# Designs tried in a protein design chat: VHH binders against Putative pumilio homolog 16 (APUM16). Part 6

Target 1, 332 residues: Putative pumilio homolog 16 (APUM16), of Arabidopsis thaliana (Mouse-ear cress) (q9fie9)
Amino acid sequence: MANNNSFSMSTMFNTIQEILNEEPLTVPSPPSRGGYSLFHIRKAEMDIQRIFNFMTGSEDLKDDISVLDTGTLMWMASLMTSDCDYFMVITTNKNGSKTLQKLMGMSDDMDVFFFEAIMRLFIHVMTDKYASYVTIQGMRVFQQDKRELMYDQILRYACFLAGDQYGCIALNEIITDLDDPYYRDQLLDIVANNALLLSNDAYGNFVVQHVLKLRDSRCTRNIADKLCGYCVELSFKKYGSYIVERLLEAGDVPMATVVLDLLACKTEMLIRLARSEYGNFVVCKALELTNEILTADLFYGLVNRLMPYRHLLHRSPRSKIATILDSMSVPN

## First folded at step 22 (VHH)

Design t11 (from m23 with D104E)
Fold by OpenDDE, fold request of step 23:
Structure t11 (fold): chain B 332 residues (1-332), chain A 124 residues (1-124)
Amino acid sequence: as target 1 above (332 residues)
Amino acid sequence: QVQLQESGGGLVQPGGSLRLSCAASGFTFDDYWMHWVRQAPGEGREWVSSINWYDDSTYYADSVKGRFTIARDNVKNTLYLLMDSLKSDDTAVYYCAARYYPDEYEKFRHYDYWGQGTQVTVSS
């Protein structure tokens, strides 16, 4: 009785919402605005605004960054990361994110500030449209020790990120960029282990599709295993059908897994699938890919199941399935 | 309702130029990759160009590279295609398309939204 405690994405979302609702650790209030003369405050405010304007200004800033001395850059980095809100304002800005990415990797000392800021705001950054690219850049340019710590966070929140609108994109980029097999494999395992959940998710499905595109045999097989018995249901869905098609294209074992599901389902379901908006492509692809000598048994299995209902399939406009079946009915 | 509406097509002589526009509505334009796809008479669909949303990187088919320029205006929710040095082979219906997740360009089924297309005819 394997208690498949399918950790419901809802529970994960709730937990993360709880975490997000946990009051940011009161970063000790910057020392009391005591004796800083109005001048210092104004200067500081001016500096903050200047930095913001600089960071969020037009791409022509490439030339300006090169003119800044190391001390100034360090100061800027320190100031930008001194306040979480300020950092987020910059990083969530399209240009700000880009500029920040350019600054990253220029100095190890500077990278410490960026790393710390990213780590403090990890989920916020990773689920933001533009800020997530800062993390991606960090994963490219930071020292190994920092990247490892970031990987740990990515692993920890991988499923959550996969289900997020922008997190899924960031996660895919990170997976693609990963050169270390250790971390890559772990991420792939997480995706594979949660393939059913992710495949049915509005954004998680993109992660599954992405990892299937990588053509990692182990991962693909694991995904196929997890989706075994569910391929028909998935095929009725838009993105689910894409996943199933990817499995069909992935190799003999994943293909067989899908086709066996098609062969095992109720006839009514198969015919419905073959006539459905998205499923017809899956069935068609299955027929096309199995129409080979080595997989002839699978092909004819499908043909035999579908052939009695060929007349129904012809009612579907431009049914490729019907065409395939017709080609098989011609008596030599 | 999601809508992509192409405009700017027409008749042009070889060597001429056209500017296509695609007005987008009903979805978050700046979250999508935007694409141009064309279909010549009697031919299949051909991917022409793409532009991403995060850094506005552009991609082109070899057949149009150096002649066509894709651009987007996120404020106006508009996609553009500047077509220079037009050839007879460029004659086609040009479609604007949107896709959330990047995929193979030739997987036309995976595009999320399509326009109705605009006719471009290059003829002497």
Scores: ipSAE 0.885, ipTM 0.949, lowest interface PAE 0.6, mean pLDDT 90
Fold by OpenDDE, last read:
Structure t11 (fold): chain B 332 residues (1-332), chain A 124 residues (1-124)
Amino acid sequence: as target 1 above (332 residues)
Amino acid sequence: QVQLQESGGGLVQPGGSLRLSCAASGFTFDDYWMHWVRQAPGEGREWVSSINWYDDSTYYADSVKGRFTIARDNVKNTLYLLMDSLKSDDTAVYYCAARYYPDEYEKFRHYDYWGQGTQVTVSS
């Protein structure tokens, strides 16, 4: 009795909420603010504002950064990462994120600060519109040990990130940038294993589409396997249809998987799909791609199923499917 | 309701310049990649240029590279195309388009929103 623990998205959300509710590790309270003279506090406040302005300013910061000495940069990095809220304010800012990315990789010592900040705020950073690119940059420039730790987090939250509005984008970028086959393959496996869920998700579908564009044969096959039996349903949806089309284009095995689903479904469903807003493209592509000698059986299978209903297909404006069927009805 | 409204098209002589604008409404403009696509008479659609939302990186078709400049104003929700050194072959209807996620530029079906287009005619 294999307990198919279907990790429902709800359980993932709950677990993430639990993780988010886990009390931040009591970072030892910064030494008691007691003895800093009002002057020191004001100076510190001024410095904070200056750094903020510097980081978020529109000016070609490239030139300004190059003029700063290593000590100053280190101090800035330390200060920016000393407070999570302050770090977030900078990283969530479009210019702040960009500036931070430029600072990353300049020094291993500085990168430690950035790494730690990212790790403390990992989900928050990865699901933010601009802050996520800081993580992406970290994955490019940080030392291997830090990148590995970040990868572990990415792997852990891959499905969650895939379903997030900005996380999905970040994840795709990370997948694209990955040079290490080990980590890349793991991410691809996660995506493939969750292909059905992700394909039906508002943002996850983009991750599936992205992975399919990479044309990894193993991953593509795995995705096809997971989507077997669901291609028709997906084809009725806008982004689902894009996924199915990519499978059709991916090779013989994924194509066959899709076509077999089309052949196995109820006739009414097939006709409905062929006439639908998005599904008509899928059916048309299937016909076009199977119209070869090696896949003739699949092609004629589709034709035979569709032919009795060609009159319905002709009612659809500019139906390419109808045109294909008409070409087959001409007695040589 | 989502709207993309192109403007700035017209008749221009070879070597001339035009500035196209696309006013966007009804969606979060700064979350979308913005694109220009053109269609010449009797021809298919051709991707012209794109601009991302993250760092405003720009991309151009080889046919327009060095002559056209795409830009966006997120405050005004407006996309621009500066067209310099126009050629007769640039004659087309120019469409503004939006896409949430980047895909192959030639996958025109994958664009989420389209404008009505503006006519650009380059003729001596």
Scores: ipSAE 0.882, ipTM 0.948, lowest interface PAE 0.6, mean pLDDT 90
Fold by ESMFold2, fold request of step 23:
Structure t11 (fold): chain B 332 residues (1-332), chain A 124 residues (1-124)
Amino acid sequence: as target 1 above (332 residues)
Amino acid sequence: QVQLQESGGGLVQPGGSLRLSCAASGFTFDDYWMHWVRQAPGEGREWVSSINWYDDSTYYADSVKGRFTIARDNVKNTLYLLMDSLKSDDTAVYYCAARYYPDEYEKFRHYDYWGQGTQVTVSS
């Protein structure tokens, strides 16, 4: 009896949309003028402004972090995480993100503030260009119990993050850093199980490509299985063609899966693919990689389908396919 | 519409220095990895150097390490290559290139945008 993944992409998408449409679990913005003592409001505003200037300032000035006493560092951590707007303004700034990363891991007590802010704002942080690197740093330096809670969130939102322009980059950094088999295998399985949807996504394709670059044989086989029957369709697309080429290069079983897909389509479609902007590279790579004594059946399967159309392939200046076919010709 | 326009190439003596620039427009420059790739006469393309957008970490081919410096200015949307201690082997057309997601440096068909190139010639 196997556990089935009952969480569909559409159900996950709806859940994530609900989270993004909710107000964050944050304290309200500081009150406007006229509601509180102006002296105390102005002092607190000046304190946070000093922290903003320090955190977002030049990296050259940040070598001085090591000379700050622990009380000052704890005060900074507490104040900058006291308001979600403060935390997000700092972490979405390039220098603010870098500076916060230097503070993380210095003290487990300080890290509690950073961890709680990250978890409260998890999706907002993970989909931001610079703030996502704060989360990545936390996964590198936080205590194991915090890291495990963060991995649980990554697993929960993996497909959503993979489809985000910055989330895909952050997710790939996390995949690179993960060496705990329990979390790593689950994350790789989520990517593989959703490989077709991700491969067709403007950003998810980068996650599929990244996972294939890891050369994990189980994950690569799972991706090949999920993409079986779709390799021709994918090969007409820029990023789909990159994924199919990576499968061709990944080992004998993924390569055979791709080539059998190419051979299974109708000849007119294979010729369209061979003449297309992106598909010609896939067909050429397939010919090059199968041109081997042990894969001769695959190679000549392709050649026999393509050879009658050699004249059309010569009229396509983008590829070497016609050149390969000409090398197979026997002179009189 | 997307433009990568190199400049600063020219003729220089061995041991000399040259500074290449690449002005970028039509895309979000600071979301991209930026690269220099060169092509010597009669040769294929060779990756030279790369710089990321997050922390400006730099990467160099062994053939240029210690002699070339890559830099980017995300305010001016400009990529630079400072070339020192130039050798005759460095004679090539130098291309500016952009890539949204990092990949193997020599996988040139995976680069998203290319400049037209600028000629660098190192000779007496």
Scores: ipSAE 0.669, ipTM 0.851, lowest interface PAE 1.6, mean pLDDT 85
Fold by OpenDDE, last read:
Structure t11 (fold): chain B 332 residues (1-332), chain A 124 residues (1-124)
Amino acid sequence: as target 1 above (332 residues)
Amino acid sequence: QVQLQESGGGLVQPGGSLRLSCAASGFTFDDYWMHWVRQAPGEGREWVSSINWYDDSTYYADSVKGRFTIARDNVKNTLYLLMDSLKSDDTAVYYCAARYYPDEYEKFRHYDYWGQGTQVTVSS
């Protein structure tokens, strides 16, 4: 009774929604706005707009950052991060994000403000098109203790981020930038352990592809193991086929895993795959690679399975598979 | 429907200049890396140039570096290729292409969208 724990994406989304519905840690209410005179409020409002304009202005204005004294910059950082909405408005802006990235790392004291803001809005920031790069920059320039805390959050939400349109990009960048083997390996393990799910996801597949490009032997092997038995199915899909091709190219063990799946599937399925829009590339690559590395058993296994249906494969105008098979039919 | 439409190709003398345009529609243009790829007669596809969406960083093949300039206008959903100091070897069909995630430039199968191409002929 194989408990098909179909970890449905729906359960992950539900869990994340539950997490998102968890009441934000009551950041102590900013001290009661005592009677700041209307004048102070107006001045503060004016300052907010000025800062916004400065942060979101053209790159030409950014050269002015170098002219600002540390006190002013700290004040700006404090003000920008004092309100979550205000911070998000700035950081989600293309120019605002870039400007923030420039400010980050200038001072440890300033970085505290940015770090806290990022942590409070971690998922929002990481799933935003431009704001996610602020986090990426933080991972580069913040003190180690802050980076570690951020890593913990990244690890916690890694699968969620991988499935997000912009989160997957950010995650890939973070994976690439990671110098600490401890955190890197953990992320790679998360990706590998969830390789089947991610490979079938609209955005998660890019994370799997990215990780495979890193050529980490352990991770690649783990991914191959997780995808064992599913390579044929994946190969019918656009991005799935890319993943399978990456596995074929990754080395002997991953290649063998893929080829064995091709050899183990029903003949009808194999022929369908060979004639399919995306699968034909996978089958072709499998033939080419097995022939190239002289893995005779695997190569001839494929050839023998495909050869009886060569006539069908020839009907596919650009099928390299048929050409390969024809070359094998020539009686030395 | 996704569409990439190239224009601006033509006949030019060696040393001349051309400006190619690619009008994009049917997808979120500013979420994609944009690329130029060319194919000379009887030859395979060659990556020419790319531009990202984040900071508009540009990338060029060695064969065109210093002569070609890629640019994008996200408001107009248009990709450009300024080609200066054209050579006979630049003769090709030039294709506009889009890709969501960056891969190896030579992985042409991984490009998500392609234009029909525009002919550039450099001849004396």
Scores: ipSAE 0.884, ipTM 0.949, lowest interface PAE 0.6, mean pLDDT 90

Design t11 (from m23 with D104E)
Fold by OpenDDE, look of step 22:
Structure t11 (fold): chain B 332 residues (1-332), chain A 124 residues (1-124)
Amino acid sequence: as target 1 above (332 residues)
Amino acid sequence: QVQLQESGGGLVQPGGSLRLSCAASGFTFDDYWMHWVRQAPGEGREWVSSINWYDDSTYYADSVKGRFTIARDNVKNTLYLLMDSLKSDDTAVYYCAARYYPDEYEKFRHYDYWGQGTQVTVSS
């Protein structure tokens, strides 16, 4: 019987308002070492806990945030960002992150606090499961000058973020949301320039896949260029095969790049690839996409290399490659 | 070991309702997009519905939109599909699937994990 102590957000808001209505304790200049009265520390601690509870409480908070006055919100923002550890505790919490995102963009003055906190903890925030969404939201709602500074950090750490479990997701979202061609192109260039590394990475491959999905012709060509000579090797891998398939589908130049790699490799390797768990899909797709008049040379190149070994390909259950080859053997 | 186990399938009359469940284990459930995919006899796989792990945003195929509801319980590591106003065309094996990276729904090969499926039959 989990006592869902639904601490009514209304009660918390009332308490916060009560606290705010108490005369601004003229924070005396921190006297030297001594007398932060235990009382002030306790009050501050209590406030911190209350804010935390508020921020991490249930989604029903949507209606309650709208009722808070600007002064209270500013105070909350200031307090939440006054300590890096405290900020991280809130932002790494699922609900806390969501609540912060709601607060962001409400006021430029408030956004300064959030921006500064994000910038101080940039890598930590961007590599966190929930906190990264706070940065994403910042990139959406912050003023241009702040966004530019954030972009600079993203560019600086782009490759690192791409290889991170949660950073890769955040990076993809940011790339998707980018409306500035200058920054977008720079990010795409970084991804393309590091395509081989990222394609072989457990998380970086998702960034490469995402960028290919955007169908930026320049970026796609650059990626194809960087992966030239490595498509066969990548095709043996699960996510590598996905990338290679996307290249095949991206247009004539990327397709040709992949197919030429397939044609240039040793016959034994090609047959091994065609029979492999993931590579068979790549080879099949290559055959399907080159079976056109303009790419007939590529198609027949593949067919001629595979045909002598069609008996091996038939041993693979549901081999589409074998089916394609069989269709070519029927003397019209 | 990763496991997705579907349940709740059965025989129902047209206009009836069913609730499917998928119990997940062996992976971090709340890091994954969860999906329902179905396959009718003699037909290919069809994407049915998806739910995000972050904001619980839901997506539906046009064929089931307004009739089906996908939901997840991250505490129980369970995915649900509430199916209302069932039609004969809804007869299929329903599969639970998981994906870490969101991609086109119809790219079934790109799903990371699959259940064994549960049979749903809609017949008068």
Scores: ipSAE 0.867, ipTM 0.936, lowest interface PAE 0.6, mean pLDDT 89
Fold by OpenDDE, fold request of step 23:
Structure t11 (fold): chain B 332 residues (1-332), chain A 124 residues (1-124)
Amino acid sequence: as target 1 above (332 residues)
Amino acid sequence: QVQLQESGGGLVQPGGSLRLSCAASGFTFDDYWMHWVRQAPGEGREWVSSINWYDDSTYYADSVKGRFTIARDNVKNTLYLLMDSLKSDDTAVYYCAARYYPDEYEKFRHYDYWGQGTQVTVSS
């Protein structure tokens, strides 16, 4: 009796909240503001504002980065990353993110600052619309050791990121850029193992779709396995139907999995699906593909189940299913 | 309610230019890839152009590359298509479409939102 401890999303969220509530690693408090003259404070404030303006300014400033000496850039990097809030303000800005991405990779020494900041604020950065691209850029330009550490974090929070509005996009980009089979496969496995949950999620479904688009046979098969028995239900949903269609398009085992689900479901459900807003496309595609590859048993199985109800299917506007069925009813 | 409203279509001579606009409302425009798709009479849908939301990178079908320019104004929630050097083959209904996640351009079913379209006719 293997206690399938279904790691409830709630536990993951709680753990993430706990992690988020964990006191930021005490970055050594900037030296106590005590002895700095009002002048120094003002200067520092001015510098902060100047840097902000520079980073978030118009793209025309791109040319200005090339004019800055290495020392100045290092100083800027240090200052930008010295405070988490300040770093976030810059990185969450559309232009700031872009500018930061340009700075990344210019120097290994500078990259240390950016890496540390990203790691400290990893979830916050990865779930932000623009800041997530800073991480993506880091994964491209940072040294291998830093990238590996970042991969570890990505793997750790993969499901969470997949379910996030912007995290899912970032995750897909990262998956696309992954050249290391080790990390890629792990990430694909995580997605596949959680395919049912993600497929039903508002944003996670995009990750599943993306992974299926990569046409990794192992991953696709694993996803099909996890979605076995749920393809009909998913097909009633907009994005679910897209996922199921991709499984059909993958052919072989994934296609068979979908078709078998269609064949195994109650007749009423199948007809309902065939007439539904999104499911009709799934059923149609299943018919088309099974016919094309001459999987006679699967194709005729579907046809035989649907044929008695062809009159209902004809009432559906633009039903290609009915057309296919009609073509089969013509006595040679 | 989500709305995409195309405008700017009309009759133009070969070699002429048109500017199409698409006004978007009812969704977060800045989070979506925006697209132009056209359909000629008796033909299927054809992807024309796309623009992302992140860095405004643009993509074009080979048939319109170098002649058409897609642009977006996120403040105005408006998508544009500048069409230069128009040809008779460009005659079609042009649709504005939005998609949250980038996918194959030819998967027209996967677009989240569609406009009603605007007619472009190139005729001498």
Scores: ipSAE 0.883, ipTM 0.948, lowest interface PAE 0.6, mean pLDDT 90
Fold by ESMFold2, fold request of step 23:
Structure t11 (fold): chain B 332 residues (1-332), chain A 124 residues (1-124)
Amino acid sequence: as target 1 above (332 residues)
Amino acid sequence: QVQLQESGGGLVQPGGSLRLSCAASGFTFDDYWMHWVRQAPGEGREWVSSINWYDDSTYYADSVKGRFTIARDNVKNTLYLLMDSLKSDDTAVYYCAARYYPDEYEKFRHYDYWGQGTQVTVSS
């Protein structure tokens, strides 16, 4: 090593140098037929095994990857992405995913390898616990032309991803990062147009909740419109009640939409909802949020429907509704 | 059957330290964000700390930042809270909680699983 004007050596650089300086295990001279092909396969397997060990090893040992030789990094990127199994074994490993994310964005030429592997395996990557974060990183650091192609794939598979246990998480991360209005508006419209189906899904509900959190007025309006007339039905259900609560919190118009749905149902149904496992929270939230001078008509609309039954509501200890009604019991 | 079982609470003097543990079972621990939430006497719940599963990033309420450390062991399915420089204001029941998809930390109704809590009392 040079003793002057040198980068600080890191454990990662030493590990990669060991990979590059190690020679393949010496094997007996193969016959000229067929054996040379198997010899090349075994040699590549040994090289990829060293890369696996490096990529999936301790994160603490990989601090100075940026000081590595460009040729070495290009060789690693090429080999890791040369086979679908290689790429998936690395990216589905927690440390492998983190390490690959550090390599992404360092070089546009290297990024071509990563982009092509991601696109070839898009659904497999996006529905994996750790590999999906490689795609998310690509959306953050790749050149615009690659990102646009990835957005096209996101739009194409949005509803499928939303219904997947890991896909919904990855989709929400992409929604958070998405600032291009052309793609953003299309993705939000897909979620809103499918809001009823997604709101009833074990994983899709998280996507609907997430887009409501964005506080995009057009998307929130579209979701409220699609769920109008269904808020009572949804509020009897675990995931539906979460969505309805978020609509109540999303702004004055969505809140009014929900409360008017509650007021439109029969009093017997409203009381059943107020006493139900999930609906009691929706009714309580509606009372809390409408208890303002500007929404007094909505508030007292609910109170007047519930007050005659407050004794029955006291038998529902999972709710604050009876307490709110008791505070209103003094006339005038 | 999902279970979160806290331990390690007790009485400690101001300035002291305490380590809470939460043993988890009945769900895929390493698919969940894990949280500590506390409730002081006569007060509502207060979010204390969270840790994710994908890169182990940690998050803390301002009131505990620099004094508390959250950690998780995905092999043992155990969540920890190391509490240093304890103050009387830290007196509370401390709950372990899990949430599949994290969002606002204070939206407690949407936490999927809760422990029974362990009492931490900081007094002379």
Scores: ipSAE 0.629, ipTM 0.831, lowest interface PAE 1.7, mean pLDDT 84
Fold by ESMFold2, last read:
Structure t11 (fold): chain B 332 residues (1-332), chain A 124 residues (1-124)
Amino acid sequence: as target 1 above (332 residues)
Amino acid sequence: QVQLQESGGGLVQPGGSLRLSCAASGFTFDDYWMHWVRQAPGEGREWVSSINWYDDSTYYADSVKGRFTIARDNVKNTLYLLMDSLKSDDTAVYYCAARYYPDEYEKFRHYDYWGQGTQVTVSS
């Protein structure tokens, strides 16, 4: 608020044009970033090296950003987004990502550059460890019209992102931040409609787990419906067991869905599940949660199937199931 | 072959300080949330502190907030807990733990990896 000179879009274009009109250095076409020579860079690329060092430097540079005038910031935004490689090199760096997030939201005109770069590179940005947080920041600070276009892309690629190592984390941050029911409900519906595929995916399971933690009753019912018939299979798996436990805890209908799946399998399979590394926790949770008067039919359905095998269940380390069954024995 | 090895525990007087370390190997350390969890004699586990991997934001249980500091070194794959103003109530075995994706801090079954613990005893 100390400087009344503002950077105009016309002035910015003239400034960029002046930089580019200086006699360019001879720069051969780079075949690979790893082999790119710095000795033959363009004048603009010489300036981009300074910007790169500034953006990816230590956190102390955050204070320097706050003192720069709007014209300088606009020029930096334009140059950083002028080349896909410039943008990706900065945003895939941990400090570069953090610094860029500080620039976002400072000016709607500057945000146009960031928005266009993100949209051009959407999948690459959203599947990167650090660059994805630049997109998340954009959804927090950009104008509504830009945010809506970004949500459209999220909806389009939701299942692909959910299956990606870093995309699943970024998608979950977006799900947490979404306040607009129109986009939020559509995204939740996509996750629920694909719940079986995602629950069996190395990374998609985290998206299903995250959505269940939101406690959206419609979405939870839809997930339970899609996983009906698969709860035993999932319960043998580490992350599948977490999803099934979450359904057990989510309310009477999801709980009944899970328990009826357990009761529908052969007794041999139920015993294998009850003795398994992850499934024992699901069976134990099912017993604990159905041990009430209104769910007595489910509870005793499980007990009647398990009781004849309680001696085998005692041989399972860390299992509480045998203890629960013993508490129901008649004393002599 | 995942290994979390805690060190730095010991006997300290009330008001004293300790620094715990946890050396990690066998997994991609900087993709994981890292945690400290403690267990006093004869009691259940209690979540103490967590730190994320993407911006190093830190989280603390109310009982330790302002006294403990969690930190990570992604180059050395090491987690730290700086413990200041120690009280007798802090006496416990302190465990290092890791999880790929965050969940409720007290859901200990959902942690992916655990260390074997280091004893901290605060006694006068």
Scores: ipSAE 0.658, ipTM 0.845, lowest interface PAE 1.7, mean pLDDT 85

